# VHH binders against Type II restriction enzyme HgiCI (hgiCIR): the designs that were tried, part 14

Target 1, 345 residues: Type II restriction enzyme HgiCI (hgiCIR), of Herpetosiphon aurantiacus (Herpetosiphon giganteus) (p25258)
Amino acid sequence: MNYQRSFEDLEFNAIKWWPQELSATVAEASVLPILISSQDLFISILKLSGTHPEQIFDVINAAQISANLFLKHLVVLADYGGEMIKRLGKEFQEIFPRMDSTLEYYMNYTFKGEQYTYIFKKLPIKGLDNSKLAIDGKAIIEIKPLSDLYRDMIMILLYGSTTEQFNLAGLEKCEIGTILGKNEIIYTYITQKYLYVSRITNGANTNSLGQIAQTYVCDILSKYLPNDYSVTRNGKILLSDLNSQDSTKTSFDILVEFADKKVGIEVSFQVTTNSTIERKAGQARDRQNRMHAHYYWIAYVIDGAGNFERSGAVRAICRYSDCTVAYSESEIAVLAAFIQEKFNA
Below, E stands for the ipSAE of ESMFold2; O stands for the ipSAE of OpenDDE; V2 stands for 0.75 times the mean of E and O plus 0.25 times the DockQ between their complexes.

## First folded at step 4 (VHH)

Design k16 (framework vhh_3k1k_2)
Fold by ESMFold2-Fast, scan of step 4:
Structure k16 (fold): chain B 345 residues (1-345), chain A 123 residues (1-123)
Amino acid sequence: as target 1 above (345 residues)
Amino acid sequence: QVQLVESGGALVQPGGSLRLSCAASGFTFSSYWMRWYRQAPGKEREWVAGISSSGGSISYEDSVKGRFTISRDDARNTVYLQMNSLKPEDTAVYYCARVSWLYSGSDYYFDYWGQGTQVTVSS
């Protein structure tokens, strides 16, 4: 069996998005992956919703996106965080006016240069927060229907910047409603905002997602490798350069050992473009040479839509590795076969 | 009257530390994203660090990650940049910006900038 992959072979076998069985764990660690994977759908909804202010509700229902996921996109893009949502709930009656005849709360807003009134159907409610809206942690993967509460929140986040209350309620950035139906500008506006958000969010959660990626690989390897094989996360070994006689303690995301035989494994799953894959690529040749000097092997598990945007880095990893696989059970089984072949050769 | 006033810039030796402050007035500070930028002589202004209005999202330019820390104190209407392990390459005028996104194509627009504070890293 040939364990060397081309970039094209690796991409063909890639899943590009986190495995479904990891969706809850990944969402708990970071909201970014589910937002990026649903971004095109979110953009399509905005592009199709330019005819009247509440057309978006019909489009959301037709698109079959969960209301909480759609709301999370707006919250992130408007930088309207959990503390702002709690304050909105607590001070709602002080922020928004009430109609004398019906005692319903309302907001006056602008859409395509014309003034409109939205009458809130559910707000105000007690205990308004991210948990109530299912937009935090693993709750984001729950499929919530477009209820009156979600309609109220969506209207605030789409048009809030055009209301008289925008300063009082902190709605200055709630302006996505003003660009509905402007197809060219929507794509660029949303993707650029997400680039900014991904830089902020990815830095905060990089270690957590990396550990999730490593754990999944370890679990799958354990299914396919003999019980006698040691599988260690964040394993370290002493490696020397035969030319210089220097010895350095070197870490691998996963280390597989049996007797005196070792395979070091690096894991990278990135749904957004990040420099971490370039770091692994830059180290690949040196790490392979040092492993080979001890008659050890080096392998990589590389996947994620963002990593495949870095073709140069992935090609370098494929060139300077003994085995490179993508991130699926069948691909990790190929890695297990590689390890067994080398250890029993 | 929106104002941003940076302070804390100084001459320091390589490996030293500085804390920059940006005092904001004339607007609801807690509602805005804040950023730090820098500009070295003869070069374009470059982004250094950013913090969201809630403080929940923080980002850095790759060359300063692990060395610089951005933070905000909404009670004091102040954003901070803690700079550690300073290098000669960090020499620049540092600017605070209140971010207001006016997006047209690929261009970003910023509402307000401070006057800047000079950081010089030299032995």
Scores: ipSAE 0.000, ipTM 0.095, lowest interface PAE 21.3, mean pLDDT 82

Design k17 (framework vhh_3k1k_2; at its last look DockQ between E and O 0.30; V2 from the best seeds 0.00; counts 0 for: pae E 11.6 > 2)
Fold by OpenDDE, look of step 5:
Structure k17 (fold): chain B 345 residues (1-345), chain A 122 residues (1-122)
Amino acid sequence: as target 1 above (345 residues)
Amino acid sequence: QVQLVESGGALVQPGGSLRLSCAASGFTFSSYWMRWYRQAPGKEREWVAGISSSGGSISYEDSVKGRFTISRDDARNTVYLQMNSLKPEDTAVYYCAAERWGLYSSDYYDYWGQGTQVTVSS
């Protein structure tokens, strides 16, 4: 069997979509379907929230949308990712001033040309992140009331760009409040940005989706490989640098081991384009060389429409892979055969 | 019956302080944006201060910033205007206004009080 496949060969066997059996799991792990399904409601809320700066809270309550879901929409639209949220949390006291009398933090912001002071009710808090806000993973499906924390965050996401601190913690991205009351442009604004953001959001969930993909591959491999083979997720191998005497641990999505033999497997299933496949492609040659130097092998499970749109990256992977297969049980079985052949040699 | 009743207006000397109160009844006070306006003789009514329904957002006219403080007590259905360092230019009838889902225009507020006279004179 020819385990080294060309791009065309790989694509021929590719499924390009999630297996049906994983669709539900992927949907649960992906925020995207939830965002898409609630997008119209979100748009409606924005359209109705243009008369005063905090009207949005009343509308949120009336619409009965979960506060964390609403916040997630804002975060996505603002391209205000998890790292930025963490930064905001960590630097909060440096970003926003305090009232001398009450010691409360506040922000001066502008709405429709008028200046306002918003007094934070919950912020600052320690450990501000996606998890704390319940806007990550499965937490997004949890119903959260409009608490003071959510109000604080929503205000930042809406009006942060209008503050004097706009140049701090990415607040310049927080401009959604500026479109409130402009009903004629809101839809266009959101849809355009959402298309852009959907790419970003997919990146944010990349870890979850990646884990699902890895698990699937592991399960199938375990089915086809002997029981005495070790199949582990996120395995690490100590590899020496070809150019240095230093050894570094190299991580693989899946590591299959038997005795002194190892196969590192990289798994990438992308329905949308992202930078992950490019990164893997960029590292492919070096990784293969290092693995070979230790008499190990490297394999790739590559599928998804998004990955195949990046033909250059996929071709690179194919070139610097000992075995490349698509994301189906039959294809993974081929990978299993490859592994067995190598381990029994 | 909806009512807004202003109180606390008085004659004070320049540099003095007053606290205005506006007691609301007949509507869900906590759901309304509250504002203070004032109208001096021969002048148009002008916005002075505003506070959101939640109390989280506050705004002031430039001329009163640092001197006036707006606050609300939802338990008492009352909005306050603490006026410090009063100036003759602050002489006016002060009106309390309530607005829900409003347009930030004095012409479109839902409810108005009758006003209370504030006179700042030596």
Scores: ipSAE 0.437, ipTM 0.763, lowest interface PAE 0.6, mean pLDDT 87
Fold by ESMFold2-Fast, scan of step 4:
Structure k17 (fold): chain B 345 residues (1-345), chain A 122 residues (1-122)
Amino acid sequence: as target 1 above (345 residues)
Amino acid sequence: QVQLVESGGALVQPGGSLRLSCAASGFTFSSYWMRWYRQAPGKEREWVAGISSSGGSISYEDSVKGRFTISRDDARNTVYLQMNSLKPEDTAVYYCAAERWGLYSSDYYDYWGQGTQVTVSS
């Protein structure tokens, strides 16, 4: 069995997006993975929606995106969070004017330099919040069809910055409507906004995703490894300092032990490109050398569309590891085979 | 057999009012944007007013804002243009257009009526 992998071999065997069986658990921890995995579809919808202000609804219906997921992209990119949505609902009647004849509420907005009036079909409603819109972490995986409520919300989030009410309703960042159909601008804008969103996400969500990734690997390893092998998350071992006689406790995302034999495993699943993989790559050579000095082995589980955009880092990890696999069950089974072969040699 | 039939054009005095109607047949009216255009003698055709397929988005050319009102009745497959405070400069043939954009830019559909004459005497 070949346990040495090139970048090309690893990418070929990669899943790039979170396994379906983890979709609900991942969504509860962070909405970012589902947003990034649907980003290309979202961008395509924006690119095709440039001919009139409501064309986007026809494009959404033609695409395979749920209305709540589409709305969540707008909410996140406009930084229009749950408390702002609640406030919009509570103060709607004070924010927006009514038509004289129909008594429907409306907003004046701009599309491609022309002024339009949008008449709300459903808003205002009682209890407007993330849960009602199915855009909280629990509900984001639900497939909601486009409705009058979603149309009203989408219009506000696309064009809100162009309205007279933008300050009253906190809509100053609701500007995606101004770039509809501007293909080159859209890609750059969305990519940069998602980088910003990723940067402001708190460490708790990042740590939760890392723990989900590690737990999945542990569960599969436990299925394939003998019961007398210990599989421990955040395992620590004493390794000699290469520059002194001092031993330092070194932690691994997963530690597999049997008798006097040990394999340290690092796990990285990133759908968005970031510096985490670069950090692991920078440590790879030293960690392998220290493990080998004790007659131990080092392995990596590397996957995620974002990680494969960092080819230099992934190549370094492949070079300075005893086994590197992608994230599917079949790949983790290869890792289990590697461990058994080393422990029984 | 797509057809748009405008009606309501007439001779009217400055300051008067007219209501134009455009009756549509042969297509799914509720899926189309409806627009009014006008063409005065010796001038290019000018957009006047538009209403989205849902009726939710409405727009007007600057010179008619506050004076003209566009509306639609999907049950009757009809779009209306209520024209108030008419001026001699509003004299033109008024055309109804049904417009629809598909997923691709090449999926543009338009249907035009034959026009109805509005004359505002000086």
Scores: ipSAE 0.014, ipTM 0.511, lowest interface PAE 7.8, mean pLDDT 85
Fold by ESMFold2, look of step 5:
Structure k17 (fold): chain B 345 residues (1-345), chain A 122 residues (1-122)
Amino acid sequence: as target 1 above (345 residues)
Amino acid sequence: QVQLVESGGALVQPGGSLRLSCAASGFTFSSYWMRWYRQAPGKEREWVAGISSSGGSISYEDSVKGRFTISRDDARNTVYLQMNSLKPEDTAVYYCAAERWGLYSSDYYDYWGQGTQVTVSS
């Protein structure tokens, strides 16, 4: 079996994105992975939609992107959050004029220097919020068609800043329609806004992505390992300090043990790049040496599109590990086979 | 067979009203923007009004704004032009057009009707 993986072999077996069965749990913890995985599609839609003010709806339908996910991208980029959406809903009839003949509300907006009137088809509604739009938490993974409500909201977020009412309910933020089809401006706008979103979106959550990652690995290892093996999250081992002859308790994301045999496992799944994988890479050689001095083994579960952008770090981990696997059930089963081979030898 | 058939053109007094209809067949009506154009004797054809495929975006030529109303009925595959406060200068052949863009920039489609005569005279 290929326990000592090269970077290329590890990447070939990588899933890069969270397993489907965890999609709801991951979305509840953070919307950022879902936004990043759909970002290229979203950008393509903006680039293709610069000819006519409602062309974007034809492009959305052809791309078959879920309407709530597309709207979430706009909400994030406009910085038009849930408080503003609630305010828009409460003040809608004060903001937008009504046609006397039909009693329908409308928005006079500008696209490429030309004036248009958009007639709202669903708004106003009572209690407009993120929940009714399915743009937060687990709801973001639900597939939503391009309904009249989504069309109304998208038109507001694209063109609200071009209306006479731009200074009401945060509509000055609703400027994305002005960049449609302008490829260089879209690139700059999206890049700047997603860096800003990354700083804000990682607020407090009941579950953390790190805990989700560790639990998934533990659950699969428990399926494939004998019941008399101990699988512990955040396990500690007393290891010698090779430089000072002292010993310290060393933590591993997962510790597997049977009798006096141990494997320490580090887990990293990162869809965005960050410095965590660099820290693990910097420690890899020393931690392997310390485990080997006690006749223990060290393994890594490494995946996520962001981690593989740090190829030097991942190569170092592969070099200084006894087993390195990606983040699928079949790959974690390979880790389980490695553990059993070492514990039975 | 793709067809756009205009109707409702008539002789009418100044200040009067007419409703033009354009019945469409042979294509997916709900995917097309619908437009009205007109051509007066000795003049080039000019755009009058347009309505998006969803019906959500509407635009008018300046001289008809406030007097003309474009609408569509997707159940009947029909676009309408309600013309109020008619003036002699509104005298023209009125044409219905359907247009659609595909995903690719070269995927532009249009269809035209044969026209209906509107004459505003005392």
Scores: ipSAE 0.005, ipTM 0.392, lowest interface PAE 11.6, mean pLDDT 83
ESMFold2 (binder alone), look of step 5: mean pLDDT 83; pTM 0.837

Design k18 (framework vhh_3k1k_2)
Fold by ESMFold2-Fast, scan of step 4:
Structure k18 (fold): chain B 345 residues (1-345), chain A 122 residues (1-122)
Amino acid sequence: as target 1 above (345 residues)
Amino acid sequence: QVQLVESGGALVQPGGSLRLSCAASGFTFSSYWMRWYRQAPGKEREWVAGISSSGGSISYEDSVKGRFTISRDDARNTVYLQMNSLKPEDTAVYYCARERWGLYSSDYFDYWGQGTQVTVSS
């Protein structure tokens, strides 16, 4: 049986987005996957919302997007983090003016060159934070409808840079409202901002997603492989030349062992394009050669919409591997079949 | 089907006040921006004030800022224009209009009422 995949075969069998059963765990580790998977919908909402400053609320209601997820897109793109949201809540009364007659708080903002006044309906509130807005951790997967609080927050994040309070409230990057309905600008602006956000997201979150991806593969392999087979995360093996004094072990995301037989497995699930897959591709030939020298095998589990944007890297991995599969349970079962065939040969 | 009926226009002295009302029917009032326009004899209709579907966003023409206040009552399907410190140059027929653009409508025309006459004269 040939376990070699072409890029086209691998992409055809790919899921491209995280499995639904992992959605809460993934969201707790990183907000990027849910943001990237909803990015096209978010962009479509912006493109349709160019007629009036509050048209976006009608479009959000018509679209299949939760208000908290929509707000999270704005928060991330404006670099308006949890500390800023807490400060906004604590200092709201010092930041925004009040109407003379009603005593309601308001902001003056600009839309398409015209000045507007927005009157806040719910803000200020005590204890304003990411948790209250359901925009962090696994709360982001909760489906929150538009409320006066979400409308108030969305207006600040869309138009904040055009207000007199922009510097005092840290709203300098709250400018998405200025590009509503500008179809040619929106796509490039949003995608470039998300590329930047992906780059500055901390390495601990990236490492956590890697561990989630590896755990899922281990769980499925353990389901399909005999109990006698050892499945170890972050497994290390010695591949040094016997004439070398080098005692450094080579690590694999997953190591499957039975008796004297070993398969090293590398796992990559990336919804955004990054250099990680290129590093794995660059190492693939050497790692395969070193494994073969010891009569071992190398396999890869490669998926994610971002990884398939890097066709050259994925093709190199497919070329310099003994088995490459995508991330579905049925694909990982093919990997299990490969391992059993090699161990029983 | 869509109907807008303005009322409240009258003859007032300079410095006086009037409250205009616009009763709407034939559409989901709460889903639309509402605007007030005015037209003086021999001139084009000019925008005066606008209020969003939620009532949260409000805008005014510069010459009426601080003097006029737009508001809405969705329970009564009515938009209001409170006019204070009226000047002779505010003399015009005042029209209520429903915004032409909606998410669910390809309707490219503003819907207008018949208007209500405001005259500011000594």
Scores: ipSAE 0.017, ipTM 0.489, lowest interface PAE 8.0, mean pLDDT 84

Design k19 (framework vhh_3k1k_2)
Fold by ESMFold2-Fast, scan of step 4:
Structure k19 (fold): chain B 345 residues (1-345), chain A 123 residues (1-123)
Amino acid sequence: as target 1 above (345 residues)
Amino acid sequence: QVQLVESGGALVQPGGSLRLSCAASGFTFSSYWMRWYRQAPGKEREWVAGISSSGGSISYEDSVKGRFTISRDDARNTVYLQMNSLKPEDTAVYYCAKVTWGLYSGDYYFDYWGQGTQVTVSS
């Protein structure tokens, strides 16, 4: 078996998005991965929904996006947070007028210079919040159909700023309807809202996602490796400095040991591009040389759409490693086979 | 080719102040969002502050809010971070980043990082 991968081989075997079995755990830690993996679909829906104000519902159904995920994209883009959603629910009857005959609540809104009326089908409801809309924590991975409640919420988030009530309950933020079908304006609007997305981006770059990534690799390795092999997270080994006679402790995301043999493993799963992969790439040659000086080996588990956008860094890691695999169970099984071959040689 | 050069890092006592600068070249500076990040030894890199291309939208990490101020000078292709009331926990290498974000700014998820400047807060 050939354990050294090219960039092309690694990308071909990559999953690029978090494994389905980790989707709930990842979503609980950060909503960024699910938003990024569905971003192209979300943007395409906005681009295709410019003909009439409720066309977006037909496009959502055709696009096969879950209604709660679509709503989460709108909430993030508008910066219409959970406290505003609770306030909207509590104050709904004071905000919106009622039809004379049916007593249904409605809003008058503007789309492309023309006035329209939307009659709410489900709102108002008691206890409106993120949890009830399945846009909070791991509920975001649930596949909710486009119900009357979601239609009501989507209409408010698209057109709230164009209503007579725009200055109530944060409705002035609800202006996404103004960019529907306007491809050039969509990118400008999104970039103007970038800093609001940074709160989610910061969450995705936290230590918790790294721990989830490492734990998954450890669990799969433990499944395929003999019980007498030691698998340690954040393992440290004493390695010589090649420019001096001194030894220093060097940490690896995962350390696998058996008798006098060791494999140090670095793990990176990034759906967004950041400096972490460049840092690992810059250190790869030195780390491999230091490991080899002690008759040890170095391996990497590299995946995530963001990491593959840094082809130079990934190529360097492939070049200066003894084994590099992508993130799936089958790829980690290849890593386990590499370790067993080296330890039994 | 994109180049970011940070400067202004120094050793200061708690309660001190520093002004960091990031000189940019190789791109149309006025068209891009800019961010400051920091990384303490043994910790992950964290976002500190961000400023929009127009300068009209500014945001900060909660622990630095009220103490740090981000600004930009498009005529000089420079972004600044004014740091006041410095604490030992602010000790880190500070990085300037040119923002390109695939979710909201095109096809790629790129932050271009500079080389960094060391800030040490201790007596």
Scores: ipSAE 0.000, ipTM 0.115, lowest interface PAE 17.1, mean pLDDT 81

Design k20 (framework vhh_3k1k_2)
Fold by ESMFold2-Fast, scan of step 4:
Structure k20 (fold): chain B 345 residues (1-345), chain A 123 residues (1-123)
Amino acid sequence: as target 1 above (345 residues)
Amino acid sequence: QVQLVESGGALVQPGGSLRLSCAASGFTFSSYWMRWYRQAPGKEREWVAGISSSGGSISYEDSVKGRFTISRDDARNTVYLQMNSLKPEDTAVYYCARVKYGLYSSDYYTDYWGQGTQVTVSS
């Protein structure tokens, strides 16, 4: 069995997106993973929706994206926060005009140089908020169909910047409707906005998502390893400094122990690109050398679409590790086989 | 108050042509999108064509593209469906619909329907 991996081997065996069984737990910790994993689908929908202002609803239905997830992309990209949504609900009647004959609320907006009128089907409603729209916490993973309320909200967020009411309603950034079908513009616009959003929010998400990632690995390892092996999250061992007789207590994301044998495991699952993997890469050689000095081993579980965009860091981890696997059950089983082989030798 | 009245349905031979009209009253016609739907015996109602309030956006169901033309005359408060190269499969009751918004098949925006006009294509 070969436990040494190239970048190409690791990427080939990677899942790149969070396992389905973790979707609710991950979504509760951060909305970014589900947004990034659905970003290409979202972009594809925008690219295919350029013929008519409301063609997007037919494309959404064909593309099998939930209406609440699609709406969440618009909310994030337009920087239209929960307090703005609450205000929209409370002040709707002061913001938007009514038709003379039907008394229905409407907005005039622009698409491809032509003026259009959208007549609201459900708005205004009392208590409009993120929870009612299923765009926060665990609710984001709920599969909501395209309803009158979602259609109303999507139209506001697509075309709001082109309405007379844009200042009054805070819709200045609601401009994605102006780029529908403009393939040359869409990818760059969406990708740049998401890069900025992900960089701002990454710090808040790091600890909770890291714990989720580690727990999953521990659960799978416990399934494949003998009961006599101890599997500990944030395990600590005493290691000697290579240039000193001093010993320091060193922590690993996961520590596996049996008798006098130890394997330290580092875990990284990142759907967005960030500097976390670079830090692990920078420490990899030293950590491996210190482990080897005590006749211990070091392994890594590395996955996530964002991490594979950092090929230099992943290659360094592969070079300075005894075993590196991706984040599927079958890959973690390879890690378990590595551990058993080392502990039985 | 809102009323949509279709006319122009008839019995025609395959390859023939018909022009359907829908006269609208009781609302500001120029502010609304308009659609044509049809329902054949034993089948679900099917969207056929749509036209925006400005007339600048038009769409058709794939089976009628190149054969049918939707148009509107806001001065007469009328939407039209010109049907050419008619096929037996086009046999249906044709309905004019006022749409709060949108060109395509979603019925969520359709708030008023005409009574329909029968088109029969048979030899």
Scores: ipSAE 0.000, ipTM 0.121, lowest interface PAE 21.1, mean pLDDT 84

Design k22 (from k00 with V99G T100P G103S S104G T105D Y106W T108F; framework vhh_3k1k_2)
Fold by ESMFold2-Fast, scan of step 4:
Structure k22 (fold): chain B 345 residues (1-345), chain A 121 residues (1-121)
Amino acid sequence: as target 1 above (345 residues)
Amino acid sequence: QVQLVESGGALVQPGGSLRLSCAASGFTFSSYWMRWYRQAPGKEREWVAGISSSGGSISYEDSVKGRFTISRDDARNTVYLQMNSLKPEDTAVYYCARGPFLSGDWYFDYWGQGTQVTVSS
């Protein structure tokens, strides 16, 4: 099975998460991939942090997660966006009370049915925003240590819903602190919240992530293919319909051409589960038959933890393709070898 | 923001030479393929040359092979097109673009404003 893959073969060769060399580009396009890849670590931190309300800081340090990435999980799950963070900064002195003795700002909050007081160590600060917290765009991949500012923000996002200020500060959804150490509900709660986040934001940068995935494949193919092979994004070819005398232009994510020979390539890299792969699977047999009628070939580059959860779709793609590879340089090199073999036959 | 700024275009006589430069900013230049395109009066935009992120893969349109050389200087965030033995048919606005080598269709990621090359006597 050199070029024909089973599902098991493909999954074995898969990377499942975006390549490190693409991490900055992917993070700029979407925060979801880095959040999903770090979700298990985030959940483990929550599960280990149940003995007292500030134990989580010790666990964060021990787990070696960046403080900004941990904070981003809380921000996303609490639906606490950049405008809310800016408003919190501007109105902080109006929202939170001050201690009579020290003039320090504080919040009263609840943890496991008991009342606690947290004294802010850095807040308020001028110009509080996503940039200062390194939780937006490429900054999310920066490794920020746990600082007093991050501690203050994490306390607000963990326990904000239990404070008297929750409505005034928009902290109604800041409730993860109430489930710390409750192992029986943490996975269900976090997983369900991320399902909602993924559904709501799934369309925001879908085209950008697809563009990144396809560009990477093009770069590696061009490295391994002869210089006179053309590699075209969104390439179109005229194919006859099997059920009619008509011909229609059919597009492929990538089209590789040399002389009269063509390989159409479809690319899918999905870290979250969605139905896009099922559409490609449903079209696979017809597209292969139409390509073969013209003595052309069809190939797929399929990877991402989310796609492998759709085993039926991936098996159909493996069955109705001339070559299916996963998303690494070594796998794409196999695709390049396939193309050269077919073009030289 | 991402910017690509082409320079070096001029009026030159047949058989002459020009070196075009494209200065890039606002992204990690060393991580991207860079391409040159041109658009002649009354014609569609066509691909001219491409160079991979590593510089290890280089490709040219057939009509310019042996006459044009693409190169990059990652320390200066600049891609170059050395044009030798220029012909009247090379008259066009030359564009720098970010992305992989390709042929056959429109592709845009980021494009510069272009630089005019005119070959006439």
Scores: ipSAE 0.000, ipTM 0.098, lowest interface PAE 23.2, mean pLDDT 82

